# Ledger of designs, part 5: VH-VL binders against B9 domain-containing protein 2 (B9d2)

Target 1, 175 residues: B9 domain-containing protein 2 (B9d2), of Mus musculus (Mouse) (q3uk10)
Amino acid sequence: MAEVHVIGQIIGATGFSESSLFCKWGIHTGAAWKLLSGVREGQTQVDTPQIGDMAYWSHPIDLHFATKGLQGWPRLHLQVWSQDSFGRCQLAGYGFCHVPSSPGTHQLDCPTWRPLGSWREQLARAFVGGGPQLLHADTIYSGADRYRLHTAAGGTVHLGIGLLLRHFDRYGVEC
Short names: E, the ipSAE of ESMFold2; O, the ipSAE of OpenDDE; V2, 0.75 times the mean of E and O plus 0.25 times the DockQ between their complexes.

## First folded at step 1 (VH-VL)

Design G8 (framework fv_greziprubart)
Fold by ESMFold2-Fast, scan of step 1:
Structure G8 (fold): chain C 175 residues (1-175), chain A 126 residues (1-126), chain B 112 residues (1-112)
Amino acid sequence: as target 1 above (175 residues)
Amino acid sequence: EMQLVESGGGLVQPGGSLRLSCAASGFTFTDHYMQWVRQAPGKGPEWVGLIRNKANSYTTQYAASVKGRFTISRDDSKNSVYLQMNSLKTEDTAVYYCARSPYDILTGYEDYFDYWGQGVLVTVSS
Amino acid sequence: DIVMTQSPLSLPVTPGEPASISCRSSQSLLYSNGYNYIDWYLQKPGQSPQLLIYLGSYRASGVPDRFSGSGSGTDFTLKISRVEAEDVGVYFCMQGLETPLTFGQGTKLEIK
């Protein structure tokens, strides 16, 4: 069995017009992947960049997985939220990217999109309790006129992700 | 784990009617859009139509080649989707597949076919 | 309707060699959210089509990493880095941007 160690950080974000930003994240894998250490989801602190500046989080990611193969390779999902002066939060962007499959250090730019209308609220609910889930039919709504989300382009999230691959073998000692 | 089992195919004369059924198991049927895709002998797949889920009011869409002749319906209590085919033409001869479209919250993409049934043959011939 | 055009239509490959299939759309499949709404399917002889790649570059569950999708707008490519005997079949691209959903003509991959 192979082991996959994902070590890095969510560095920050650019291209958002909102002033106080934080990021929620989660990792999605195939069912045969087992998390040996770390947590599958997290949230950064709020950062308030100056106009035209990058929002900085420097939020660590440290995940250790065991897997029998390359099927269901990890995918990172990201939500960028803005917070107003009263503490109310609004989704500023959503995106996802695949964890790199080659060893070493990688710099990733994850473009985001933002949902429009009630879809924004449904995405917010979907990230409670461990990440995106298939919502119950009664709570899933998209416009009857179209069967795809109404979306707009958002800012970009920047990540530095290191990948380490190891074999996990068990040995008996016999002389 | 997941299964889509089509039935109701067979030989029918031009101008005739036929009703296909697709029984689903192994997933929450009520959450998914369901689609019909056909494949004529020696040809590639051709989209026939779709039916959305309850949250989208079971709305339907059809390819122009079948609009007005074919009707898609579903019965969530039976985990089944149906294709009613009227005024059949020889050009409708094909293997008919029932296919599932996921509700992928991460991408907002509901139109790709992540699972296909085994297909059922419909032959329209005199 | 969006027209999908594949090339080549026939692709003989020696096992272990790479293979590449192109797909062109009559209009851009790049949506305002930054994703390309194109998918790739494989139909093995006597079997139903199965999903390989969705949204241009994302592998479906269980699909080996020797399969990859790339491209943007109107020009897309499916690559197989090392063809194996089990990869024999007809490959189809499909656009999911708008109805009617439309498929390419298919590329038949055969082992020499």
Scores: ipSAE 0.011, ipTM 0.556, lowest interface PAE 9.4, mean pLDDT 80

Design G9 (framework fv_greziprubart)
Fold by ESMFold2-Fast, scan of step 1:
Structure G9 (fold): chain C 175 residues (1-175), chain A 124 residues (1-124), chain B 112 residues (1-112)
Amino acid sequence: as target 1 above (175 residues)
Amino acid sequence: EMQLVESGGGLVQPGGSLRLSCAASGFTFTDHYMQWVRQAPGKGPEWVGLIRNKANSYTTQYAASVKGRFTISRDDSKNSVYLQMNSLKTEDTAVYYCTTEVYSGYDLTYFDYWGQGVLVTVSS
Amino acid sequence: DIVMTQSPLSLPVTPGEPASISCRSSQSLLYSNGYNYIDWYLQKPGQSPQLLIYLGSYRASGVPDRFSGSGSGTDFTLKISRVEAEDVGVYFCMQGLETPLTFGQGTKLEIK
């Protein structure tokens, strides 16, 4: 069995007009992948940018997987939420990115889009139920039929993701 | 409230060109997909094409019957969508409507608002 | 392209009686979010089409509760529980699942 450690952080976000931001995240993998330690989802603290529009979270991610192959490589789903001075929360952006496949530390920029209409509620629920809802979200993000998905450009989430691979042979994974 | 007002219709000869305009008000135009639908005399509605919002790069799609002859464009600063019709044929004679999808407030979207329509007649 | 087929094409009804219009799609209109992307429109003489039912079964604002929509996948029905004189016109179904958007051929409801 090959092992994959995903260690890093959700650094922050830029390009959002909202003042107080936090990020919900979830990770999806194919059926051959087993989570050995860590959690598949989480949430950052709220950050209110003081001078610029950069929100800083420095939220840690530490996941340990076992896999039989390269198919179903890990994918990260992100929701950026705003909170107003009255405590009301609103979804500000949704993003999707693939975890890098090469060892070492990688800096990633994950563009978001602002969901509109019925898709705001559907995307928000992608993180609550696990597999079936994440599978539907993955289909939407992969460029399946999106005719009725109303979206607008959002801000960008910045991540620093490190990979440590164990028991990978010359073909990438030990059988 | 929400309004869509078409203009630019008229009589043209086969092979001619005509440009229709649709002025929108009462909603956040920039976020909406805009569509053109036509209805020939005595027939049902026929979808002509659409233009997506800025977040989807203003991409367009057309019905096969008009592809290559018609072009849809928009100007978000003027809350307007346009239909440029070239190489017009007699079968393009119809009332042309611009339409958009509305959010119902129950996390649902649908076609709801249609303009009054503008008549285009293509004949010799 | 998805083909929308309506029946009947002509529907004479006595006032106060029920009426039903069927619509069949050549492909399923059930989207991954669990909704059927079919809308129903009424076009009264000399007017633009107006929305009656959206996403299969939801009544548009201002539409009387005698109108209802049902069905899933490929078979859909619009029902009027008690037809009134103001219901005269041509009824169209439309699929909004994928482009090109397509309409049924229409059902003309007439008072006998």
Scores: ipSAE 0.007, ipTM 0.475, lowest interface PAE 9.5, mean pLDDT 79

Design L1 (framework fv_lacutamab)
Fold by ESMFold2-Fast, scan of step 1:
Structure L1 (fold): chain C 175 residues (1-175), chain A 125 residues (1-125), chain B 107 residues (1-107)
Amino acid sequence: as target 1 above (175 residues)
Amino acid sequence: QIQLVQSGSELKKPGASVKVSCKASGYTFTSYAMQWVRQAPGQGLEWIGWINTYTGNPKYAEDFKGRFVFSLDTSVSTAYLQISSLKAEDTAVYFCARDYYDSSGYYEAEYFQHWGQGTTVTVSS
Amino acid sequence: DIQMTQSPSFLSASVGDRVTITCKASQGISSYVAWYQQKPGQPPKLLIYAASTLQSGVPDRFSGSGSGTDYTLTISSLQAEDVAVYYCQQLNSYPYTFGGGTKVEIK
């Protein structure tokens, strides 16, 4: 059984027009992957950047997985939300990126999209639900043709992700 | 004091190219998308596309793919529309407009709150 | 592409009259509708967004309503400065499309 340790942080985001931002995140894997420690999803604190400046979160991610193979490699789903002065929240962008497969430290930029119409609510429910809605959202969110899904380009989420791999020499990967 | 100021009118021959500019002021340029709309003489409004001002990624309506190209110069807060191989049917007023969100929390709606004054492009022999 | 059919194309009314302009989408657009006013030689000006939300600074005689495929812009008491061409726009799907416009004149 190979082991993957994903340790890092969601650094922040740029390119959003909204004033107060936070990020909901979840990590998704194939069925053969088992989480040994950590939590699969979470939420950053709210940050209020100046217009055009980076929203800064420095939110930690620390996950330890066991897997029997390379299929279903982990991917990170991100939702950037805005919060008004009354605490009401609206989706500002949705994005995903693949966790790097090479060991070491990586800097990642994850572009986001803004779903139009009711798709915002459907994606929000799917992200927190974890059930059939996530599978449906993943099917829509395959990344093959983002703009045909009534979406608009959004800002970018910045991440620093470290990978520690064990026993991957058996699969043709060195750690 | 949000303002979009476009370049002056252009008179071009068929087959030439033109580059229309749209200079933004009064806000952070890279925080909002820039939309492009044209209006032929005596006709209605037609959406050309938009560009993400942070990433530079454009989205074009199908009818405008190929000859129409969006670009940016973020150092001077300016967006550009270039049209190559001009045809008589390209004669129109070209507008830039800023994608906007209501600060009261109406972020679901995409709408064009701020418009440039328009650039008239005339293509004739 | 979503077609926006706007009617009437032209209307002439008196100051103080109630004016109604209608926009019909070829498919449901989930209230992602904006209305614009354009005066000669000027760019369009946003009046209404999200079908019924009045843009800040726009007089309250303007209102929007509708859902699904049918949307309406109403001017409750027409003023002389309201002489313009009015356009609806759907922003539910790409490409964004506009109605054909309604020219409003006094008399």
Scores: ipSAE 0.000, ipTM 0.465, lowest interface PAE 15.8, mean pLDDT 79

Design L10 (from L7 with heavy chain D99E Q100Y G101T Y102I S103E G104V Y105T D106G S107Y L108S E109Y; framework fv_lacutamab; at its last look DockQ between E and O 0.04; V2 from the best seeds 0.00; counts 0 for: pae E 11.1 > 2, placed apart)
Fold by OpenDDE, look of step 2:
Structure L10 (fold): chain C 175 residues (1-175), chain A 123 residues (1-123), chain B 107 residues (1-107)
Amino acid sequence: as target 1 above (175 residues)
Amino acid sequence: QIQLVQSGSELKKPGASVKVSCKASGYTFTDYGMQWVRQAPGQGLEWIGWINTDTGNPKYAEDFKGRFVFSLDTSVSTAYLQISSLKAEDTAVYFCAREYTIEVTGYSYFDYWGQGTTVTVSS
Amino acid sequence: DIQMTQSPSFLSASVGDRVTITCKASQDISNYVAWYQQKPGQPPKLLIYAASTLESGVPDRFSGSGSGTDYTLTISSLQAEDVAVYYCQQYYSTPLTFGGGTKVEIK
């Protein structure tokens, strides 16, 4: 099997008007990918930047994968949440970015979108500790809804990702 | 290990009712949604709707509202589809399918299917 | 509603051939598409989800690609056991809809 080691961090986020921000993240891969070490999901601590300033998290990412092919290359999915003074959380933005496929160190800027109106609450609830099923029968739970429903551009999540590849020559890919 | 087993074939007359069962095993029933799909003879797949196995909240496609009713018996990990006032055009194989949803991404797909239940409506 | 136009409806090819099935959505569905294989007398079987992610246990001769409105299922080397009807499905929004299906046969 080929191996992919993803080492980096979720640095922080800019462009959010909310205070007390944290990030929920997940790594999605194809079925041919096996996680050898690390965790597929996590959550940063809360940072309270000034309005318009950068939130800093410096949250480590350390994943080791084995794969039988290039299909289903890892993707990072991100949710930026705000926490009010009462501890209530709201989704401030969500987005995804592909993990780089070239070895070396990369700086990634992942744009996010935020839902507007009543869908904001519905989406927020859907992302809070839900099971792997649709939360509400009247609404399909899909990230694609951001293109259909009312959304606005959110802030940007900044990441630093290092990529190490092993044995990809077996699959016709030079490392 | 994960399996959906549906009830046997049904032969009904127009105007009658039928209730198809789908028993799940090998996983926590209430953690995954259940989808219903039918397939008329020689035709393609048609989505009927889904039911949230935790809340029991159903969603029906517009063409199936009224006569089609989803229900659950969580104590036996079983989902049901009831069709009332059967019509000849209801003749089809009816499938239940487990819905897997990946959080954050929103990707949802039917990863496990029942074997199908043939419902024939004939005078 | 989102229509999924699948083509061709019928495909006959030889063992070892590269086979391509196309699905065109009536609107951008942002890779929220799955592909299923259905053999006679059997329920559909999931092959691909999220447009290009191979389901566990599915041979790697199957692959999915595409973006926007246009998606493709490819069998790199058609095998005898691949004789089936294939369906695309969108799960971008309700109602969920399937393509019309592609019947694949061996010459």
Scores: ipSAE 0.016, ipTM 0.656, lowest interface PAE 6.6, mean pLDDT 87
Fold by ESMFold2-Fast, scan of step 1:
Structure L10 (fold): chain C 175 residues (1-175), chain A 123 residues (1-123), chain B 107 residues (1-107)
Amino acid sequence: as target 1 above (175 residues)
Amino acid sequence: QIQLVQSGSELKKPGASVKVSCKASGYTFTDYGMQWVRQAPGQGLEWIGWINTDTGNPKYAEDFKGRFVFSLDTSVSTAYLQISSLKAEDTAVYFCAREYTIEVTGYSYFDYWGQGTTVTVSS
Amino acid sequence: DIQMTQSPSFLSASVGDRVTITCKASQDISNYVAWYQQKPGQPPKLLIYAASTLESGVPDRFSGSGSGTDYTLTISSLQAEDVAVYYCQQYYSTPLTFGGGTKVEIK
């Protein structure tokens, strides 16, 4: 049984036009991965940038997993939300990034997207209810363009992720 | 360190076939798609297509359907572009590039590129 | 297909000059545009994605702006090492398409 320790933080975000931002996050793994310590999901505080266009959260992530193989490697899902002066929240962007598989410290940029028009409310409701099914690029590229979500590219979430690997053999993960 | 390393230059006669390789390192091969781009001598960039490295499903631009075939060998983190029945107009530098995958929409841009493989078709 | 019209095709400027390159899409591409730099004999290098987001490691003299159909790459203070061909690319719809390129030289 190999062990994977994911230690880092959600540093902040740039490129969002909304002024008061927070981030909801979740880590997803395959069925053979067992969480030994930490929490699989969380939410940052709200940050309102005063100078520049970067929101800063410095939100810690500290997760310890056991795994029998490389399949189902951890992935990070991110939702950036804006909050108005009345406390109402709107989805500003959704993003996804792969946790690096090499040991050491990594700087990650997670670009986001946002639905337009009627898709905006539909996706916001889906995220409240547990999240929509994610589409892979080959589904879009295989001729699903007429059914593609009307979306816009959004801002980017910045992360610093450290990876520690233990009990690996020379050629991969041990059982 | 993320790298895409392509095979060396090829000189072929019309009617021959060529197979260009693109070996990835420094990341999990199946987490990112592989894009292929062509650049004819003195010209700009032209998208050939994309392959899902997890499923093996390819998508080709219309002008490249038929003679161009993408394939993978995930055991060695390598993608391949094969061109059959080579024509003089296939003379170009062929690039592989890593697709940063944006889930839900499938939109992507190319964050890392191979060094390119020059294919020259002449008699 | 979405056509990407890039202008100018060539420009010559002095070190320290502000340089602007424009890219016009034949339809609204919702900020799904990237900019690449290609130096002679080298592969393209990503500079900017999502119209305005600077790729990590790219000098901050490079910036992107625009919306809808019109996008701009700006080099605020041209350096000798910026001699290259610059390409815009839309990734809103397949087939993915590139602009014709802008060759930037030092006079």
Scores: ipSAE 0.013, ipTM 0.604, lowest interface PAE 7.4, mean pLDDT 81
Fold by ESMFold2, look of step 2:
Structure L10 (fold): chain C 175 residues (1-175), chain A 123 residues (1-123), chain B 107 residues (1-107)
Amino acid sequence: as target 1 above (175 residues)
Amino acid sequence: QIQLVQSGSELKKPGASVKVSCKASGYTFTDYGMQWVRQAPGQGLEWIGWINTDTGNPKYAEDFKGRFVFSLDTSVSTAYLQISSLKAEDTAVYFCAREYTIEVTGYSYFDYWGQGTTVTVSS
Amino acid sequence: DIQMTQSPSFLSASVGDRVTITCKASQDISNYVAWYQQKPGQPPKLLIYAASTLESGVPDRFSGSGSGTDYTLTISSLQAEDVAVYYCQQYYSTPLTFGGGTKVEIK
């Protein structure tokens, strides 16, 4: 089987008006993909940026997959949360990004969208108690299916992702 | 205080039509989808379908396509279910329910329900 | 379509008893399960979503558990006010489907 090793970090975030930020993340792959090592989800520590600064997390990502093909390529799902002085948490932004398909080190800027009105509560409830598993896992990143959401542009999450490919030569991909 | 208030009970003859209303209050109507469920006498619950209250786009369960039509009047925060060519088997309590969804395509559970509207179809 | 098989269909218990209701799905539904309480002459009321998450305002004597195809609603200490019909519902895929219901009475 072909192998993908995703090694990098969630560096931080810019463009959020909230302070005391942390990021929850998860990775989704298609049915032909098997996780060989690492964990599919995690959470950064809270960081409180100075005025005009950005949040820094430097949160490691270390995942090793095997796959039978190119369909269902890994995707990162990101949630930026804020925490107030009483420990209450609010969803500040939601986004996704595709893991690059070429070998090497990549800098990714993942834009987020901020849910407006009651959509903040609705999305937050989806993640209560570790959150329900999403139906039709590929749907949440579809632009057409997001038309029910009342959103505005949020901040941006910055990632550094290194990609190592092995045994992709039989699919016409140079490793 | 979130409420869904439905129109009153209806007694109809086979072949007639009925329009059930569901008026929402206490929340932003277009932020939540509206679900329709029925319960025949002495029976369990059966999902009819869903309408996106922001776009007006409906989705119907396969058994309910055709005679069952969802509509909205967002100016008064009201959803409607219209049933044409009524049959005796349509006798049931019809509920509207507010959608709480993880996925924007309408796959969800129902956090607030209307009181129900009894439709009786009898010759 | 995903079938939800609920058991028992009828349950009679004393106040203070632990009550367990089971719902079995025809396929893995990945915890996309809700539980509802319906008292006579009333609409259903949401108790639990995501298999185990208690809805706001629901007494903590209600709990949910399970995974895969097998899910359980538990009332740790039955109260007189808990007399109702209870339904499970899957929201893994359309059409959304409900269990057949469990009528709970006080003996």
Scores: ipSAE 0.005, ipTM 0.522, lowest interface PAE 11.1, mean pLDDT 81
ESMFold2 (binder alone), look of step 2: mean pLDDT 92; pTM 0.942

Design L11 (from L7 with heavy chain Q100S Y102S S103Y G104Y Y105E D106V S107P L108G E109A Y112I; framework fv_lacutamab)
Fold by ESMFold2-Fast, scan of step 1:
Structure L11 (fold): chain C 175 residues (1-175), chain A 123 residues (1-123), chain B 107 residues (1-107)
Amino acid sequence: as target 1 above (175 residues)
Amino acid sequence: QIQLVQSGSELKKPGASVKVSCKASGYTFTDYGMQWVRQAPGQGLEWIGWINTDTGNPKYAEDFKGRFVFSLDTSVSTAYLQISSLKAEDTAVYFCARDSGSYYEVPGAFDIWGQGTTVTVSS
Amino acid sequence: DIQMTQSPSFLSASVGDRVTITCKASQDISNYVAWYQQKPGQPPKLLIYAASTLESGVPDRFSGSGSGTDYTLTISSLQAEDVAVYYCQQYYSTPLTFGGGTKVEIK
């Protein structure tokens, strides 16, 4: 049994034209993965960047998993939302990235895409009412051409992700 | 000043077609979706559908698919509702309204309304 | 489709009275609720959005409250000019749906 610690932060985002931004996130794993500590989803504070500047969240991620195999390695799903001066929220971008499998600290740039047409309504509603949901973004890209006309490039979310692997020995030394 | 101005009332025979216009002013037309709502005499409000003013993509309620068609002329900031093969039950006041969302495909409240266009269908 | 059930259908009250109108959604709509006022011969006018946010220019005697499936429009001190039909609307999911309306009259 391996133990996997994912420790890091959602640093912020660049390339969004919207004024006040926050990020909803969720982590998806295969069925053989057990979350030992932490939460599978969360939401950052709202940040209002200057035009062309980075939105800063410095939002912590601290997850501890047990797994018996490498299948179903963790993926992070991200939604960037804008909030106007009236408190109304609108989806600015959706993205996902794979959690690195090598130990150490990693800097990740997660490009987002903005859904267009009817898919935008479906995706936005999936996240209304609480949390990022465990929506399978891969279905948008599978067979690609049917959904490519429903997306446009968005901004980029920046993450610093640390990965620590641990093994348990009954008689004492954890590495 | 933000406003939506609709075309005048129409009296049509069954089987005819009608095209209602909705001209926007005082804001960037393509930044907001355009909603369409119907109100039959003495009845409440009924949602017909919505058009994305940037992409031109429409969404219709099931009961309005087929005979009801949304279109745009962005050069004059105008949205249109066309109804073909008119029936007596199409008699209603038709409203256009601005979706208050700051960008398209995510519905919001209807913050600006046209004055309404009365369509009467009778023999 | 999300059904919006509005009550009462008719309401007669005196100037200065506190008036409440309720709206029940058939499922959780997460505060994506608007309230509209329609006077005879006029288009509807937005009063409240996001369940509780007052639209600019609307008198502060109007307020909205609620969460989940149950929402309320309150007029704290009814005025003669408030004679109208009031509609709730969900904009959580398409098709967008309206309540049946509440006709408010002065005694």
Scores: ipSAE 0.000, ipTM 0.474, lowest interface PAE 15.1, mean pLDDT 80

Design L2 (framework fv_lacutamab)
Fold by ESMFold2-Fast, scan of step 1:
Parts: structure tokens; C-alpha cells; sequence
Structure L2 (fold): chain C 175 residues (1-175), chain A 124 residues (1-124), chain B 107 residues (1-107)
């Protein structure tokens, strides 16, 4: 069984006009992937950037997976939320990125999309009763172009991700 | 009431062209993608492609690139499929379908409403 | 392309029988599966989306299940009006692909 260790941080975000920002995240993998340690999802603290400045979270990610093969490689999905002075939350951007498959340290820029019109209402309804929850990310990965019907470009989330691979030589991938 | 109404049947000779229409009503036309599906006589369903009704950008399956062209007239909420240089193997029922989004947690996109189909027959 | 293999291609059953149709994807499709019913001379009708969610207005004798590569449509008690061809579809990635169809007939 091959092992994949994903360690890094969600550094912050740029390009958002909203005030106080936080990020919810989750890792999605194929069914053959088992999480050995860490958590598949999390949420950053709230940060209030000045207009044009970077929101800083420095939120750690530390995940250890076992896998039987290369299919279902890990993907990270991200939701950037804004919080007003009354504590009310609105989705500021939704994005995703693929976890790199090459060993070493990677800097990732994850562009986000802002929902428009009825998508905003649908997202708000989905998060009622339990606070904000992670979105089912498969829709983005199966047809990203479809999100563009009701989305505008948002800000960018910045990540630093390190990858350590063990026993991948048997799958035709260099360690 | 959401409806997709397609144009009537067509009988064409090989080498001719045909333009099938699909008129949408009961929803905001530019908020949902329009999908196209073909069904040859006695055969199953085959996806042709889709058009983004907001941007006008089409996407085609590899087998349908070239002769098949999607277009829109948003002022009348109508999508079109044009097939040029018709061949006998293009004989089929052509369906338009809306790619709807039900909700973010249970299922985002599916072909939730379908046109009644347009039969295109290509023969000498 | 993701290949969707439906089985059986044909089945004949009695009114009241439990009917099961299976769809196998050539790779994982993350429950991005829809099931359609098509009666002669009609367009397909959506029955189930997201592998297991019943479309509003569809009788509750229809259900879907599965994950990964293997998905199933079940009719718990077959009725005469259920005579049709049933298709699965994956919406995980382009090009979208359909199963070959299962023709359901009454004995």
C-alpha cells in the first residue's frame, strides 16, 4: 500500500473586497484512499484585511493517507466566507485545486468563483440549521464550466503544500 | 411551468443541412446550460454536447465536432442544433435537455427537463 | 471516456416483482449518476439523480443506490406502467456517457 503525507498551510487570500474573511476547506479522495491521521476538513480563524491587502490565516494542514492506487488523487476544495459586524456570514468565493502529485514543497494559487443570483440563495439554504458546511465538491470536478453560468471571478486563496510519498515506486511514480 | 418545445420532423437528402430548434419557457433561459442528445433508431442515448446559454460557448463530444454547431437566440429563449453535410448515419431523434441544478448537497446538475425530440431522417 | 456498462440489457418480470438494474462505470464517478425512464415515442424522464435522490413526482417504488463504480436502480414492486427502457448516465466528467439501456417487459 502506498502512503501520501500532505503537510502545509492555507496561507491566506488576496483579491477579496469583503471585510472579515475566513476559509472552510475539505479534502476529497477516491474510495481506495484511507485517512490514517489528520482531519479531512477544517475552518480557519477570521481575518480582516485592508482593501487590497492579504488576509492571513496560516492555517495548518496535516494529512496522512494510504492508497491502493493512483486513481482518486486528493483534491482540495475551499470556501471563503465573509462575516459582517453582526456575525452574519456570506459566501465570498468557492474554489478548488488538485493536490500536487510530485514530491516536495509547492506554492498553490487557488482562484475562487463567487456565486450569483439563485446560486447564492441555494448556498444560503444549504447552510441553514448547522452553520456553514462543506459543499459537495464533485460537481466542480465533473464540470467546472457549469459553475460559470452563475458565477463571477473572486479572489485567490494561497497555499503552501508539502508532499511526501512512500512506496510509490510500485505504481510507476518516483518517490 | 418549465417546457422545452422542439421543431417538427425533417426529411433530408444526403449532403443537405438541417437546423433543429428548442424553445425554452418557464425559467430564466441564460441560467441553465442546454444539452443535446441523439438517439438513432432502436439505439440508446448518445451525448452530443452542450452550450453555455450565458456566454454562448459550446462544447462538443469528439465524434460530433465539425458538422454539428450549437447556437442561441436569447431574445426568444431558443437554442439551435445545426447539422451540415448530412449523412444517412445522422438519422436519429435529437433531444434538447436543460442541465438543472437541484441543490448543492444532494445533486447539482442533471438533465431535469427534456424537449419532445425532433426526428431527422436522411435518405435519398 | 468513462464507459457505462448496464446489466441486464433485457429483463421480463411479473407485476409486483422486485426489479434490479445495475450500472458499472469504468472509473469512479463519485455518485454523479442519473437514471432515466424512456417509454416508446417519448423523451427520457428523470427518475433519480446523485445516485440515490428521487426526483419529485416519481413514485417511491423507484430507488437508487451505489457508490464508486457500481450503481443500482431498483423497482420494489413492478407495475404495468413501468414497461420502458431505463438508462443510467454519468455526469462526473465530459464527455457525458449513458449506459446501453435495459428494456423492462411484463411476463
Amino acid sequence: as target 1 above (175 residues)
Amino acid sequence: QIQLVQSGSELKKPGASVKVSCKASGYTFTSYAMQWVRQAPGQGLEWIGWINTYTGNPKYAEDFKGRFVFSLDTSVSTAYLQISSLKAEDTAVYFCAREGSYDILTGYYTFDYWGQGTTVTVSS
Amino acid sequence: DIQMTQSPSFLSASVGDRVTITCKASQGISSYVAWYQQKPGQPPKLLIYAASTLQSGVPDRFSGSGSGTDYTLTISSLQAEDVAVYYCQQLNSYPYTFGGGTKVEIK
Scores: ipSAE 0.006, ipTM 0.514, lowest interface PAE 10.1, mean pLDDT 81

